# Designs tried in a protein design chat: VH-VL binders against Oxysterol-binding protein-related protein 5 (OSBPL5). Part 4

Target 1, 118 residues: Oxysterol-binding protein-related protein 5 (OSBPL5), of Homo sapiens (Human) (q9h0x9r126to243)
Amino acid sequence: VVIMADSLKIRGTLKSWTKLWCVLKPGVLLIYKTPKVGQWVGTVLLHCCELIERPSKKDGFCFKLFHPLDQSVWAVKGPKGESVGSITQPLPSSYLIFRAASESDGRCWLDALELALR

## First folded at step 1 (VH-VL)

Design o11 (framework fv_olinvacimab)
Fold by ESMFold2-Fast, scan of step 1:
Structure o11 (fold): chain C 118 residues (1-118), chain A 118 residues (1-118), chain B 107 residues (1-107)
Amino acid sequence: as target 1 above (118 residues)
Amino acid sequence: QMQLVQSGAEVKKPGASVKLSCKASGYTFTEYYMHWVRQAPGQRLEWMGEINPSGGYTNYNEKFKSRVTITVDKSASTAYMELSSLRSEDTAVYYCAKEWYDSPFDYWGQGTLVTVSS
Amino acid sequence: NFMLTQPPSVSVSPGKTARITCRGDNIGSKSVHWYQQRPGQAPVLVMYYDSDRPSGIPERFSGSNSGNTATLTISGVEAGDEADYYCQVWDSSSDHVFGTGTKVTVL
């Protein structure tokens, strides 16, 4: 059961943003390059994550999913046995920073993620 | 103008608890995280914890987590920090500080000196 | 866990340039903020997001951040710039981390 699905910008280690399609289900966040093609990038295991809101003066409404012990948040394999995907820049292993399109969208994402983390 | 006004100096005995206040004005209290940072005499700044005043969600430095509690009174635009089981090494100036989106602390309270002595 | 190391002190003559370094593992991937603290006073934000100046901070203050070192640069140093300076970042494991601090003396 899909709790929420929408585009979010995700920050890589080079501080640049990449727009990705995010699908939230209980316990997992699936990340794809586009909604139509469905090219898998990675799956975040929510049971090991904590959520924190980080609104940005420069970037608008942001939030983080992170492992409190600085360990990997990523699943090893994709839903169809794919190896971990990539974007044009490296993604951090122990956290992800997301930027929502608006404060309203960001608040919806925070509520949905809190539900999924339970 | 934005300002943070802290409660006055405290003198406590070892084993006691202290509760400090920080009253905010000049901005929407629930829009920004509030932090507590301490500085022992001649030592560096040390982050203690944070609160999102909107939801009351807190996050603490592991060093203090067992002894620190941060709360807010939204109607009074006031944040509180209670530190229990006081030791002599807790003698320090305690600051509240407002976060400006994504981690910089743009406004600070004047500081409250807490002295722990027998 | 995550640690930011600064030199304990920097001495500079009036009108010259002071450079205060903040060293941390892969600090260039983080946003660095800088605070000025005069004796008996609360810290004041003087630089944020590596190189942006808050309102009221003179153009003499600039910042950079790459690799393992962030730097706060104060050109045309004035007597009023004498203070302790602290760098700060957010780290996923350690949360908010302050540097060890640098005392800038103008002589």
Scores: ipSAE 0.007, ipTM 0.574, lowest interface PAE 10.6, mean pLDDT 84

Design o12 (framework fv_olinvacimab)
Fold by ESMFold2-Fast, scan of step 1:
Structure o12 (fold): chain C 118 residues (1-118), chain A 119 residues (1-119), chain B 107 residues (1-107)
Amino acid sequence: as target 1 above (118 residues)
Amino acid sequence: QMQLVQSGAEVKKPGASVKLSCKASGYTFTSYWMHWVRQAPGQRLEWMGEINPSGGSTNYNEKFKSRVTITVDKSASTAYMELSSLRSEDTAVYYCARDFGYEDAFDIWGQGTLVTVSS
Amino acid sequence: NFMLTQPPSVSVSPGKTARITCRGDNIGSYSVHWYQQRPGQAPVLVMYYDSDRPSGIPERFSGSNSGNTATLTISGVEAGDEADYYCQVWDYSSDYVFGTGTKVTVL
C-alpha cells in the first residue's frame, strides 16, 4: 500500500540537491529517478532509521532520515532484483537529507514518514 | 576562474535540429548540476532542463520534453543541449548555467548562444 | 501551474530607492533568488536565499520574502542599475520558475 508518492529534492554527497521520485510504503521508502519509467535508485529501510526535522528558510523545509549507528540505510536489492550497484546518484549511505518545496508539503511528508516508521 | 563558455551562433531552417555546447572550467564539473535556460527576444527567462554531470540523470521542462535532449562529456567538462524540430518560435538566446548552493540558484552563466530559426 | 508575477517596469530617480516585487502564492515558504540582466548580456545573480548577497554585489541591494510577496530593494540607485530583473524559485511540481521580469529605468 502506497502511503505517499511525490518528488523530493535529496541532498547528495557533494551538497547538491537532486530531484527524485519517492514512494513511501509501510517500512520502506523507494527512490526512483522518474515516475514514468520507474528507474530504481534505492530502497531505504525505515526500521533502522530515525527522523529529524531541520527546517530552515535558507535551505527550505528540510528533514533527515538516518541510521543512529552510522550504518547503511539502503536495502541490498531493488523490487525487481536490481543490485545496489545500479544506483547512479551520489547519495550518502547512512543518511538522507530531504527538501520539500514548502512547509505545508514538508509537514505532510513528516507525518507520512512517522506513520511508516511505526 | 570559474566560467562557462558556449558555442557560437547558429542559423537553422524550420524542421532542423541544433546542438549547443557549454564548456566548464575552473571547478569540478561533476560536482554541480547544469541547467539550460532560454530567452526569446523581448521575453522572460524560461527553464528548459537540467543534468547531473556525475550520473547523467536529466529533468526537462514538460513544454520541451519531446524535443530536448541534454547530455554531457565528462572527459571534456562539456554539457550539450540538442533541440529538434525547430520552429520560428525557438529563435532565442540559449544559456547554460551552474546550479550552486543549497537553494538551486544559478550562480555562473555562459555568455549565451543566439539560435535563429528562419526560412 | 505555479507563477511568479512582477511589475513590467519600475522608474526611479538617481539616489532614490527602487523596489521590485515578485508575487506568488505562499512565496514566503520558498527561497527566492534574483538576477540582473543588462542588454545583450547574460543574467547575473544579485541576491539568493531571499536576502543573501553574492560576493561583489553592493550593500545597496537587499531582499525580503514573506507571505505572498518577495521584494528586491535597491537603495541609492545608480545609472548602472538600469537593467531587467528576474526573481526565481524552485517548486517541486513546476521545477525552476522565473518571474515575468521587471525593467528598471533610472530617469
Scores: ipSAE 0.007, ipTM 0.572, lowest interface PAE 10.2, mean pLDDT 83

Design o13 (framework fv_olinvacimab)
Fold by ESMFold2-Fast, scan of step 1:
Structure o13 (fold): chain C 118 residues (1-118), chain A 122 residues (1-122), chain B 107 residues (1-107)
Amino acid sequence: as target 1 above (118 residues)
Amino acid sequence: QMQLVQSGAEVKKPGASVKLSCKASGYTFTSYYMHWVRQAPGQRLEWMGEINPSGGSTNYNEKFKSRVTITVDKSASTAYMELSSLRSEDTAVYYCARTYKYSGTYRAFDIWGQGTLVTVSS
Amino acid sequence: NFMLTQPPSVSVSPGKTARITCRGDNIGSKSVHWYQQRPGQAPVLVMYYDSDRPSGIPERFSGSNSGNTATLTISGVEAGDEADYYCQVWDSSSDHVFGTGTKVTVL
């Protein structure tokens, strides 16, 4: 069951933001290039991550998902069994920073993510 | 406007208890942990404890654990801190302050009450 | 007991740069927040998550955190910056820990 689905701007270690389609289900955050089926970018396993609010003067309401032991946040395979190496390889990253369209949208995402972590 | 408004100054004798209040407004009370932090005259800030207003779960600094009780009244958006067995060393300004519940490692006190002076003297 | 140590005082001339250090074991692996406290007032958050500024805090304030030392830097110091400054972290064993505090005097 889908808890929440919407576009978010995402970055890792690079400074540039990319607008991606994010689908939140219990325990996982699925990231796609577009809402269209088969455009999988990556999967974040929420049980291995911590959630941080990261306010920014320049970028508005941001939050961060990170691995507390500095290990990769990415799952090995996608929902159709895709390997990470089958798409544009995201840089190895122990964190992802997300930018919401507004503060209210961002707080809604934080509440939904907390629910998904259960 | 987001703010925390605390109760007025208290003067107590050694051995008494004091109960302070902190009323929140302008934000969702249950989305933030509420903390109590004290500061003796001319000394550092010292964290006393926290409460999650949703479930009422508390966590206390070991130094105060036997004497401090933090509670909330969700309907009034008010947090309380009771400190018992007061000593002269408890003379301090007591602050309430909030941290965002889902912040993980971002446990910054972004909004503070104005402080309540508690004087313990014989 | 996790401990954060700050110099007790820093003196700086108007227009110059003040640097306030906060020392703690592996502090670079933690998120450091900084508070400004003027006499008789509640603390005000001036820097969080090592180097991010809350709205309303001038760009003269910057922060860094690596290894065993976090630093709050105030460039172009003004008389109104005179205050006590405290660093703070969350630690899994000690919860919320404040530094010893630094009195910044603008002379």
Scores: ipSAE 0.005, ipTM 0.558, lowest interface PAE 12.5, mean pLDDT 82

Design p01 (framework fv_polzastobart)
Fold by ESMFold2-Fast, scan of step 1:
Structure p01 (fold): chain C 118 residues (1-118), chain A 121 residues (1-121), chain B 107 residues (1-107)
Amino acid sequence: as target 1 above (118 residues)
Amino acid sequence: QITLKESGPTLVKPTQTLTLTCTFSGFSLSTSGVGVSWIRQPPGKALEWLASIYWDDDKYNNPSLKSRLTVTKDTSKNQVVLTMTNMDPVDTATYYCAHRYYDSSGYFDYWGQGTLVTVSS
Amino acid sequence: DIQMTQSPSSLSTSVGDRVTITCRASQGISNYLAWYQQKPGKAPKLLIYAASTLQSGVASRFSGSGSGTDFTFTISSLQPEDVATYFCQQYNSYPLTFGQGTKLEIK
């Protein structure tokens, strides 16, 4: 069951923001280039992650999903069990920083992620 | 919550085509990461994976049987259909459909009750 | 194809005993291994996935361990309701493959 799905800006390794389609399910966050499901970027394993707010004057409402031991947050297999070749977007391996469209939207994401993390 | 049920003929003659339908509830095949698979088990033998179909209509068939297998879905009816051509007595087995989800990555968390298909003259 | 071999093929033991079943893959599968319980006339039931993660609602006496090619499934204290055939399954590569099963009975 999908808990939440919407676009979020994610900070790349080159410090730029990329708008990606994020689908939250219990235990996983699936990331796609667009709402069309065939354009999969990667899957974040929530059981290995911690969530923290990252309020910013410059960037608005932000939050961070990260591995507390700086290990990869990414699944090594795709949603159909396929082997992962390489990340199609230049995203960090041990954390992701998200920018919500609004503070209200960001709070909804935080609540949903806390539920999914369990 | 999640339930699946197989339906179709219980007796098939050699050389005929088998068509089995899996009807499910509690999930949708339009949900990203979800798939439905077919697995069979000859009496007293091991389980054999046959085919999988996913939310985006992507399909995987067991290479040893791929020329005989077709799997399709009707998302609006919550159904997945398996077609297997040129049935032989060695294909006698209980046929199961099962649910897959991304965090299961290839294991099966919910199964139908199974339907025994006997192939004999 | 990855072949999965289980040992033993059958086992008869007493209530309260520790039961160990082994599964070996013909090539490395990391931790992509699941264990199922199947009672006569019933569909298989998922017990363990990712080699060692217990499925929700499954009794804590069941456990799994291993990685790579050698895997172990353990019942810490056998109960009468545990009489069943147990199967391992790899999901590292297509085609997905199962072990031949271990039949567990009480003597």
Scores: ipSAE 0.000, ipTM 0.588, lowest interface PAE 11.8, mean pLDDT 85

Design p02 (framework fv_polzastobart)
Fold by ESMFold2-Fast, scan of step 1:
Structure p02 (fold): chain C 118 residues (1-118), chain A 119 residues (1-119), chain B 107 residues (1-107)
Amino acid sequence: as target 1 above (118 residues)
Amino acid sequence: QITLKESGPTLVKPTQTLTLTCTFSGFSLSTSGVGVSWIRQPPGKALEWLASIYWDDDKYNNPSLKSRLTVTKDTSKNQVVLTMTNMDPVDTATYYCARDYWDEGFDYWGQGTLVTVSS
Amino acid sequence: DIQMTQSPSSLSTSVGDRVTITCRASQSISSWLAWYQQKPGKAPKLLIYDASSLESGVASRFSGSGSGTDFTFTISSLQPEDVATYFCQQYNSYSYTFGQGTKLEIK
């Protein structure tokens, strides 16, 4: 069951933002290049993650998902057994920083992620 | 004009509790995204982060000192208070408060207050 | 905790020289690094944030670069007022940690 689905900007290792399609389900966050089928990027395992708000005076409403022991947050395989897909900007292994379109969108994401992390 | 200023005792005896107040002007802790952090520096040594508190009352304490540290805010008074228990001579340092944007560093600092821990 | 190591610990050079200070993190911190200047008896002053972003009001001779674990701070042409101790700080994760500082003096 999909808890929430929308585009978010995710910060790459070179400090650039990449707009990706994020689908939240209980226990996992699925990341795709677009909402269209077959464009899977990665799956975040929420049970190993902590969530924190990460305010930015220049980048708008941001939040961070991270592994407290700096280990990988990523699942080895995708939902259909796919290997991790490529994207324009490489993503970090032990954390992800997200930027929402607005504060209200960001608050909705925080609430949904807190629910999914339980 | 943004200013921060630390206040509290300059002399503390071993085992006592230190209470420091940061009073600021030119910004409010009701502003989304802003916080205040406490940093200390023993004479001639490196800076050490102690604690942070943000507009939404979210708090973070240095894990090596967490059991000794409490940070609180009074948004209406533009004040942040640090309490540190069981002071030891090794805690002798200049204590600073600074404005904190989580992802952009400490952009404004108080002048610092030297706290000496001695019998 | 992420450990921050600066080199050199101290440096003496001449007015007009290019000065380079390095900072190494014990694990990747992406670009979440700030540089501070501290003059004797004064509070630190933010110079660079996000590894390479110059703080408003800071002289353009100061710059930063790097990502991951290795970072560099540069003064393109040293001025007398630049005599200070410089610190790097990671803010990739709590606990925030600082380097041990680099003391810069003029010959």
Scores: ipSAE 0.007, ipTM 0.587, lowest interface PAE 9.6, mean pLDDT 85

Design p03 (framework fv_polzastobart)
Fold by ESMFold2-Fast, scan of step 1:
Structure p03 (fold): chain C 118 residues (1-118), chain A 121 residues (1-121), chain B 107 residues (1-107)
Amino acid sequence: as target 1 above (118 residues)
Amino acid sequence: QITLKESGPTLVKPTQTLTLTCTFSGFSLSTYGVGVSWIRQPPGKALEWLASIYWDDDKYNNPSLKSRLTVTKDTSKNQVVLTMTNMDPVDTATYYCAHSEYDFWSGFDYWGQGTLVTVSS
Amino acid sequence: DIQMTQSPSSLSTSVGDRVTITCRASQGISSYLAWYQQKPGKAPKLLIYAASTLQSGVASRFSGSGSGTDFTFTISSLQPEDVATYFCQQLNSYPYTFGQGTKLEIK
């Protein structure tokens, strides 16, 4: 069951934002370049993550998923369970910052992520 | 909403080829992340994964079956077909097809009712 | 291939009891493990995926835990309808493999 699917702007270590298609299911967040048949970008195992609202006057409504032990948030598996090597993986990051299009959208995402983390 | 149903012969002679069809509704096998898998279960024994086919026509077969397996899909007909050559009495089992979306994470969430295939002379 | 070993192979207990079944993988499989319930003559039903996530529509008395090689499936208070065989499955690597099953009966 898909809890929520929509575009979000995402950043990790790099300062630039990338607009990606995010599909939220219980326990997992799947990230793609496009909402149709497209390139898989990465998978986030939510059981390994904590969620926090990340206020920003400059960037608007933001929230952060992070690993409490400072380990990568990216799962090592692709959409068919294929092992992902470092060269094909998203840049290593112990956190991801998400920027919603509006405060209303951002609060919906926070509520959905809290549900998915349980 | 999601339903799958297996169809094919219920009795097969040794050395013959088995062909089973999985007909489904409520999803498309062109949707990113979606797959259909074949699993069998001999009477009173454990489940054995046979093969999976995915939205992009990528296929994985159980290596223990020595390339006896072929799996194909017809997305427009909502069907997946399993072919297994050189049937033997030990291949007697209930054969299931099952749906998945990101199977490595979500498992096999919807199953067909299964079809018992008996291999006997 | 990754071997999945369930314990116990069979269990007989009383309505209302807490039931625990374990599953051990021969190699680390992270959290890529599912639990299925199979009643006689029926197809398996997914109860838990990703080791600990309850499938939508499944009763809250069922739960799973563990990661790596050791996994536990629990029924907090056994009901008569829970009589079934339970299987674990690793989805870490191909070929996907199942445990031998645990047959649960009521005394």
Scores: ipSAE 0.013, ipTM 0.657, lowest interface PAE 7.6, mean pLDDT 86

Design p04 (framework fv_polzastobart)
Fold by ESMFold2-Fast, scan of step 1:
Structure p04 (fold): chain C 118 residues (1-118), chain A 121 residues (1-121), chain B 107 residues (1-107)
Amino acid sequence: as target 1 above (118 residues)
Amino acid sequence: QITLKESGPTLVKPTQTLTLTCTFSGFSLSTSGVGVSWIRQPPGKALEWLASIYWDDDKYNNPSLKSRLTVTKDTSKNQVVLTMTNMDPVDTATYYCARGLEWYDSYFDYWGQGTLVTVSS
Amino acid sequence: DIQMTQSPSSLSTSVGDRVTITCRASQDISNYLAWYQQKPGKAPKLLIYAASSLQSGVASRFSGSGSGTDFTFTISSLQPEDVATYFCQQYDSYPLTFGQGTKLEIK
């Protein structure tokens, strides 16, 4: 069951923003290149994550999902059994920084993620 | 050929509700990533984005007008409808519908001809 | 909301001249910027998307450049049919916002 789905900009390894399609389900956040089937990038395991707001004067409404012990937030396998190591991932392993389209959209994402993390 | 056309009343009295329909051809709102948006332009002024609706029924309304705006689609009829309540003379503008190619943060590659809506008593 | 500011507000120049219009975003929008041409009584026409990509069917004399907050739109050699108002638009975040427009006229 999909809790929420929308585009978010995610901070890359070189501080660049990439617009990706994010699908929130109980316990996992699935990330795709586009809303189309088969464009999987990665899956975040929410049970190992903490959520904080990360305000930015330059970038607007931002928030961070991270592993408190600095371990990987990523699932080992994708929805179709893809291995993480078989795909080039430009995203950090122990945290992700998200930029919402607006403060309103960002607050909706924070509420949904806090619910999914509980 | 891709075309869009706006239809609805050209004259609205203050406090009334405006309903505009965008009818399009040459593409479908069942196609992933595609959306249709409403943009208005008061005479001699800048363009103002009002609302967007996407293939998955995801909707965005301009926060400055959010309480007044409703956008809906009928994918089978190739139509998108904008409803705007409590019209005021300052809402006098040419109203356009336009196609967005990419997801929710789109630019507009095809536009309708526009319909001038005058709000007066 | 991201504010888009264009300069100049109006410009009058001669056929064959190089025309440059500037657009400034109040926040970093990467390359999520489009440019439109609007002739009197007509709907806007997309010319440039992703800051520098020319829309199919648009004349090569039109170009765009920039990233982040500062963007430029250039007509390399002005033609009579280019008389119009030009608008920039950011599509980095909602609400989508347009510049105030630059009215281009021939002397």
Scores: ipSAE 0.006, ipTM 0.561, lowest interface PAE 12.9, mean pLDDT 84

Design p05 (framework fv_polzastobart)
Fold by ESMFold2-Fast, scan of step 1:
Structure p05 (fold): chain C 118 residues (1-118), chain A 120 residues (1-120), chain B 107 residues (1-107)
Amino acid sequence: as target 1 above (118 residues)
Amino acid sequence: QITLKESGPTLVKPTQTLTLTCTFSGFSLSTSGVGVSWIRQPPGKALEWLASIYWDDDKYNNPSLKSRLTVTKDTSKNQVVLTMTNMDPVDTATYYCAHRDWEYSAFDIWGQGTLVTVSS
Amino acid sequence: DIQMTQSPSSLSTSVGDRVTITCRASQSISSYLAWYQQKPGKAPKLLIYAASSLQSGVASRFSGSGSGTDFTFTISSLQPEDVATYFCQQSYSTPYTFGQGTKLEIK
C-alpha cells in the first residue's frame, strides 16, 4: 500500500537541494532518483525517526526526519540487497531535510508521515 | 491480473541440468520496480529462495547455490528461465516462480509450482 | 544469513478463536517482513507485507505487527478455511529467508 508518492527536494552534504522521487508506505520512506526507471537511493526507517516542521523564509515549506539519538535513519540494505554506504551518499545519515513544492503539498506530506510514523 | 506458470521436466536424473521456464502475463519485466523470483520447497519442508531477476537486468542468486544457478529473462516473450546444474536427489522440490514488487518487498503473486523429482 | 524462527511449530484451536503466531529474526530487519498462507498442494499466498500491511483482497481478520526482531501474526476469529501452514519471510537482505512454518489445524 502506497500512502503517498511525489517528488521532493532533499538536502545533501553540500547544502544543495536534489529533486528525488519519494514513496511513502507504512513504516518506510523509499527514495529513488526518478519515478519510472529510477535507481534506488535509500530507504528511511520511520520507526526510528521523529518529524519536525522546519520553516524557511527562502526555501519555502521544509520538514525534517531525524533519529533522536543521532543514529542512522537508513535501512542497512535495500530491498534487493543493495549496500547503503555507496548508494545513499552524499545524503546525511542521522537526518534528512525535505522541501515541498508548496505549503499545501508540504502539509499533505506532514499529515501522511504522521500517520506512517505510528 | 498477474499470472505466472512454471514449465519444464518433472523428472531429472542425478548430475543432469534442470531448466525451468516461467511464463507470465499481466505485467512487463521492463516496468520499473518489477522482478521475478524462483523459490523452491522440498516435500514437507520450508521455502528456500533461489534467485531473482529485475527490470534493470540486476540478478541475485542464493550464495549457497550460486555456482549452479543461472537466471535469464526474455522480456519480449514474457519469460524468465532458471537453469540449475548438477542436480542431486536433495534438490527434489516443488519449484515456484513469483512476481516481486520492489515497493512491497514481497512475493505477491505466485505460480502454481512444478514438482521436480531427482532420482535414478 | 538472517535466520527466521517461528513459534509455535503447530497449533490446534477452535473456530472463532483468536490465533497468534510469532516470528523472530536473528538480527534487526526493520519492517521488511511478510506473512504467507499455504494450503496443502497449493502455492503460498501473500497475506501481510511490510510487517503490518494487509495485501489487497485478503480478509480483514488477518493482521500483523512488530518491528526489528520480533513480529506477530494474528487471526482475530478463526474460520474453517484458515486451516493452512503459515510462513514468515524477511526481505531486508539477500538471501531472503523464510521461517520453518506453523501448521494450523482445527480441533
Scores: ipSAE 0.007, ipTM 0.562, lowest interface PAE 13.2, mean pLDDT 84

Design p06 (framework fv_polzastobart)
Fold by ESMFold2-Fast, scan of step 1:
Formats: C-alpha cells, structure tokens, sequence
Structure p06 (fold): chain C 118 residues (1-118), chain A 123 residues (1-123), chain B 107 residues (1-107)
C-alpha cells in the first residue's frame, strides 16, 4: 500500500542535497537510490518521528522528520533483510531534512506524511 | 516592534560556566521560520556566531565551540538561554542575541539585535 | 568554513567623499551576503542583505553589489553619522562567518 512515491532531495551531513527515491507506506518511509528494487538506502520508522515545515528562502520548500529524543529514526535492516546501505553522502541518524521539487509537491508530501504518521 | 535584551553576569571567573538569557518581544518562537541566535565580539575584534535555536527546537552550535555550548528556549516566557562551560579570559566579549529568519540549515542574516552585554573573564 | 576577507582594514576620508569597501569569500556564496554598520558602543545594524538589497529605513547613499566571491559596499557621499565599523557576513552555509571589519573614520 503505497501512499505516495516520488523523488525528494535529502540533506546529507556535509550539507549538500542528494536526490533519492522515496516510497511512503503506512508507518514507514522507504528510501532508494533509484526507483529500482535492490538499491535500498534506508527505512525511516515514522512511529518515532515528528514532522515539521522548515522554510528555506535559499533552497525552496523543505520539511523535517525527526526523533524528539534525538535517537535514530532508521530501521536496522531493509524490507528484504538488507544491511544498511551507503550513498555518496551520509544521512543524519536522528533527523532528515527534505526538499521538494515545488511548494505544491511539498504540501502534498506533508499531507501524506501526516496521514502515514497516525 | 521586535526587541531583544541580554541578561546575566558581567564578571565570570576562569573555569566557571556562563549562563546568559535573551528576553524578547514583538515576535514568538512559535512562528514558523523564526529563530534566535547568539553572536559575540571580543573587544576590538570581529563578530563570531555562537549558536542558533529555531521555532521547531532545532539547534545549531558553532563547531569550534560545540562541546561548550548549550542553547535552550522557553517559548511561553519569550526567552532563549545560552550556557557556555569552562570560561577562559579569551572568551571576554560582548555577547549579543539577535532575531533571525531561517533560510536553510543554519543560514540567515540578523535583522534585529539586542544591546549586548559585556562579559569579562578574569580572576 | 568560509573565510570572509575585507579590504581595507581601516580608512580615513572626508565628508562628501565616496567610500568603497570590499569583501571576498573563500568560496562561492552566490548573493548570500549581508552588510552591517556598528557604531562605537552599539550593536550592529543591518544595512544590506542578498548582496544588494537595502534594509527598510536605510539611507539610499548606501549600496552593495557583487556575486560569487567578490562583493563591494559603497557610501556615495559620506556623512558624519556614517563613522562606524562595517562588517560583511556570508549566509550561504554554516558556520555563519563575518569579515574582520573595516573601520571608517573622518580626517
């Protein structure tokens, strides 16, 4: 049951943006390098996350998923038992900042994430 | 209009912890995109950004001082508090709090400033 | 960290003169640059942001230009009240960094 799937830019620990394929299902956000099976990057456990807008005049429409107690948001293993993957830039452990392609796309993501979080 | 004012001790001994409070009016730290930052200036020297806290409780510290700095907010009191541990004479400076708008992860300029408080570190 | 270098460190000139201060970033910062005025014993005051946009209420004799790494701040006709130290600040990336300041005096 896919609620929403599209590309989002995610901010890495070195402060650059990486375009990743994001698949939203109830309770989880699955992140892939491309929209292909087997290129899994990580799974965000939404039950431990809070969602907030992060306006940016510099970078466009942004929002944040974070653990309120500053603990990891990531599942240990992928949906097929894959160990944590790597990408060119590491992602933070306790929060993720996303950048949408447009304000309209970003608002759609916020609505979908609020639905998935409950 | 937006106003900010720093308060706290003006004299600190070496190795002690400094606690400064910024009290503000004319805006709320509940408002999306709004933050409060701490900046210091040693006598006759350049400005140095220390830390920022935003409406969503997101916090950023200058990496050169990260282990010594804690920033917190009390939205109901319109206050932001900076704590800096292990004070040294080189930390003698005028400390400012300032209103900032969030442009990205810790990017922005400072449109309204407090008057500043001189903190002298000596035995 | 992005280093901001101002030139000159100080200058002394006469009322009515055109004053130019420059600021150089160690890497490209687009137009994410602000200029501040600080009078003795006072907090800094924002004059310009986005390299060239005047803050509301700031006198039109102040202007800024530049993009990328090289930026210029100009006072078209110096007034006595303009005696101050001027600072540039980049806000392209963290940590936020300031130039060392330019002290402007009347001779």
Amino acid sequence: as target 1 above (118 residues)
Amino acid sequence: QITLKESGPTLVKPTQTLTLTCTFSGFSLSTSGVGVSWIRQPPGKALEWLASIYWDDDKYNNPSLKSRLTVTKDTSKNQVVLTMTNMDPVDTATYYCAHSLYYDILTGYFDYWGQGTLVTVSS
Amino acid sequence: DIQMTQSPSSLSTSVGDRVTITCRASQGISNYLAWYQQKPGKAPKLLIYAASTLQSGVASRFSGSGSGTDFTFTISSLQPEDVATYFCQQYDSAPLTFGQGTKLEIK
Scores: ipSAE 0.006, ipTM 0.580, lowest interface PAE 10.9, mean pLDDT 84

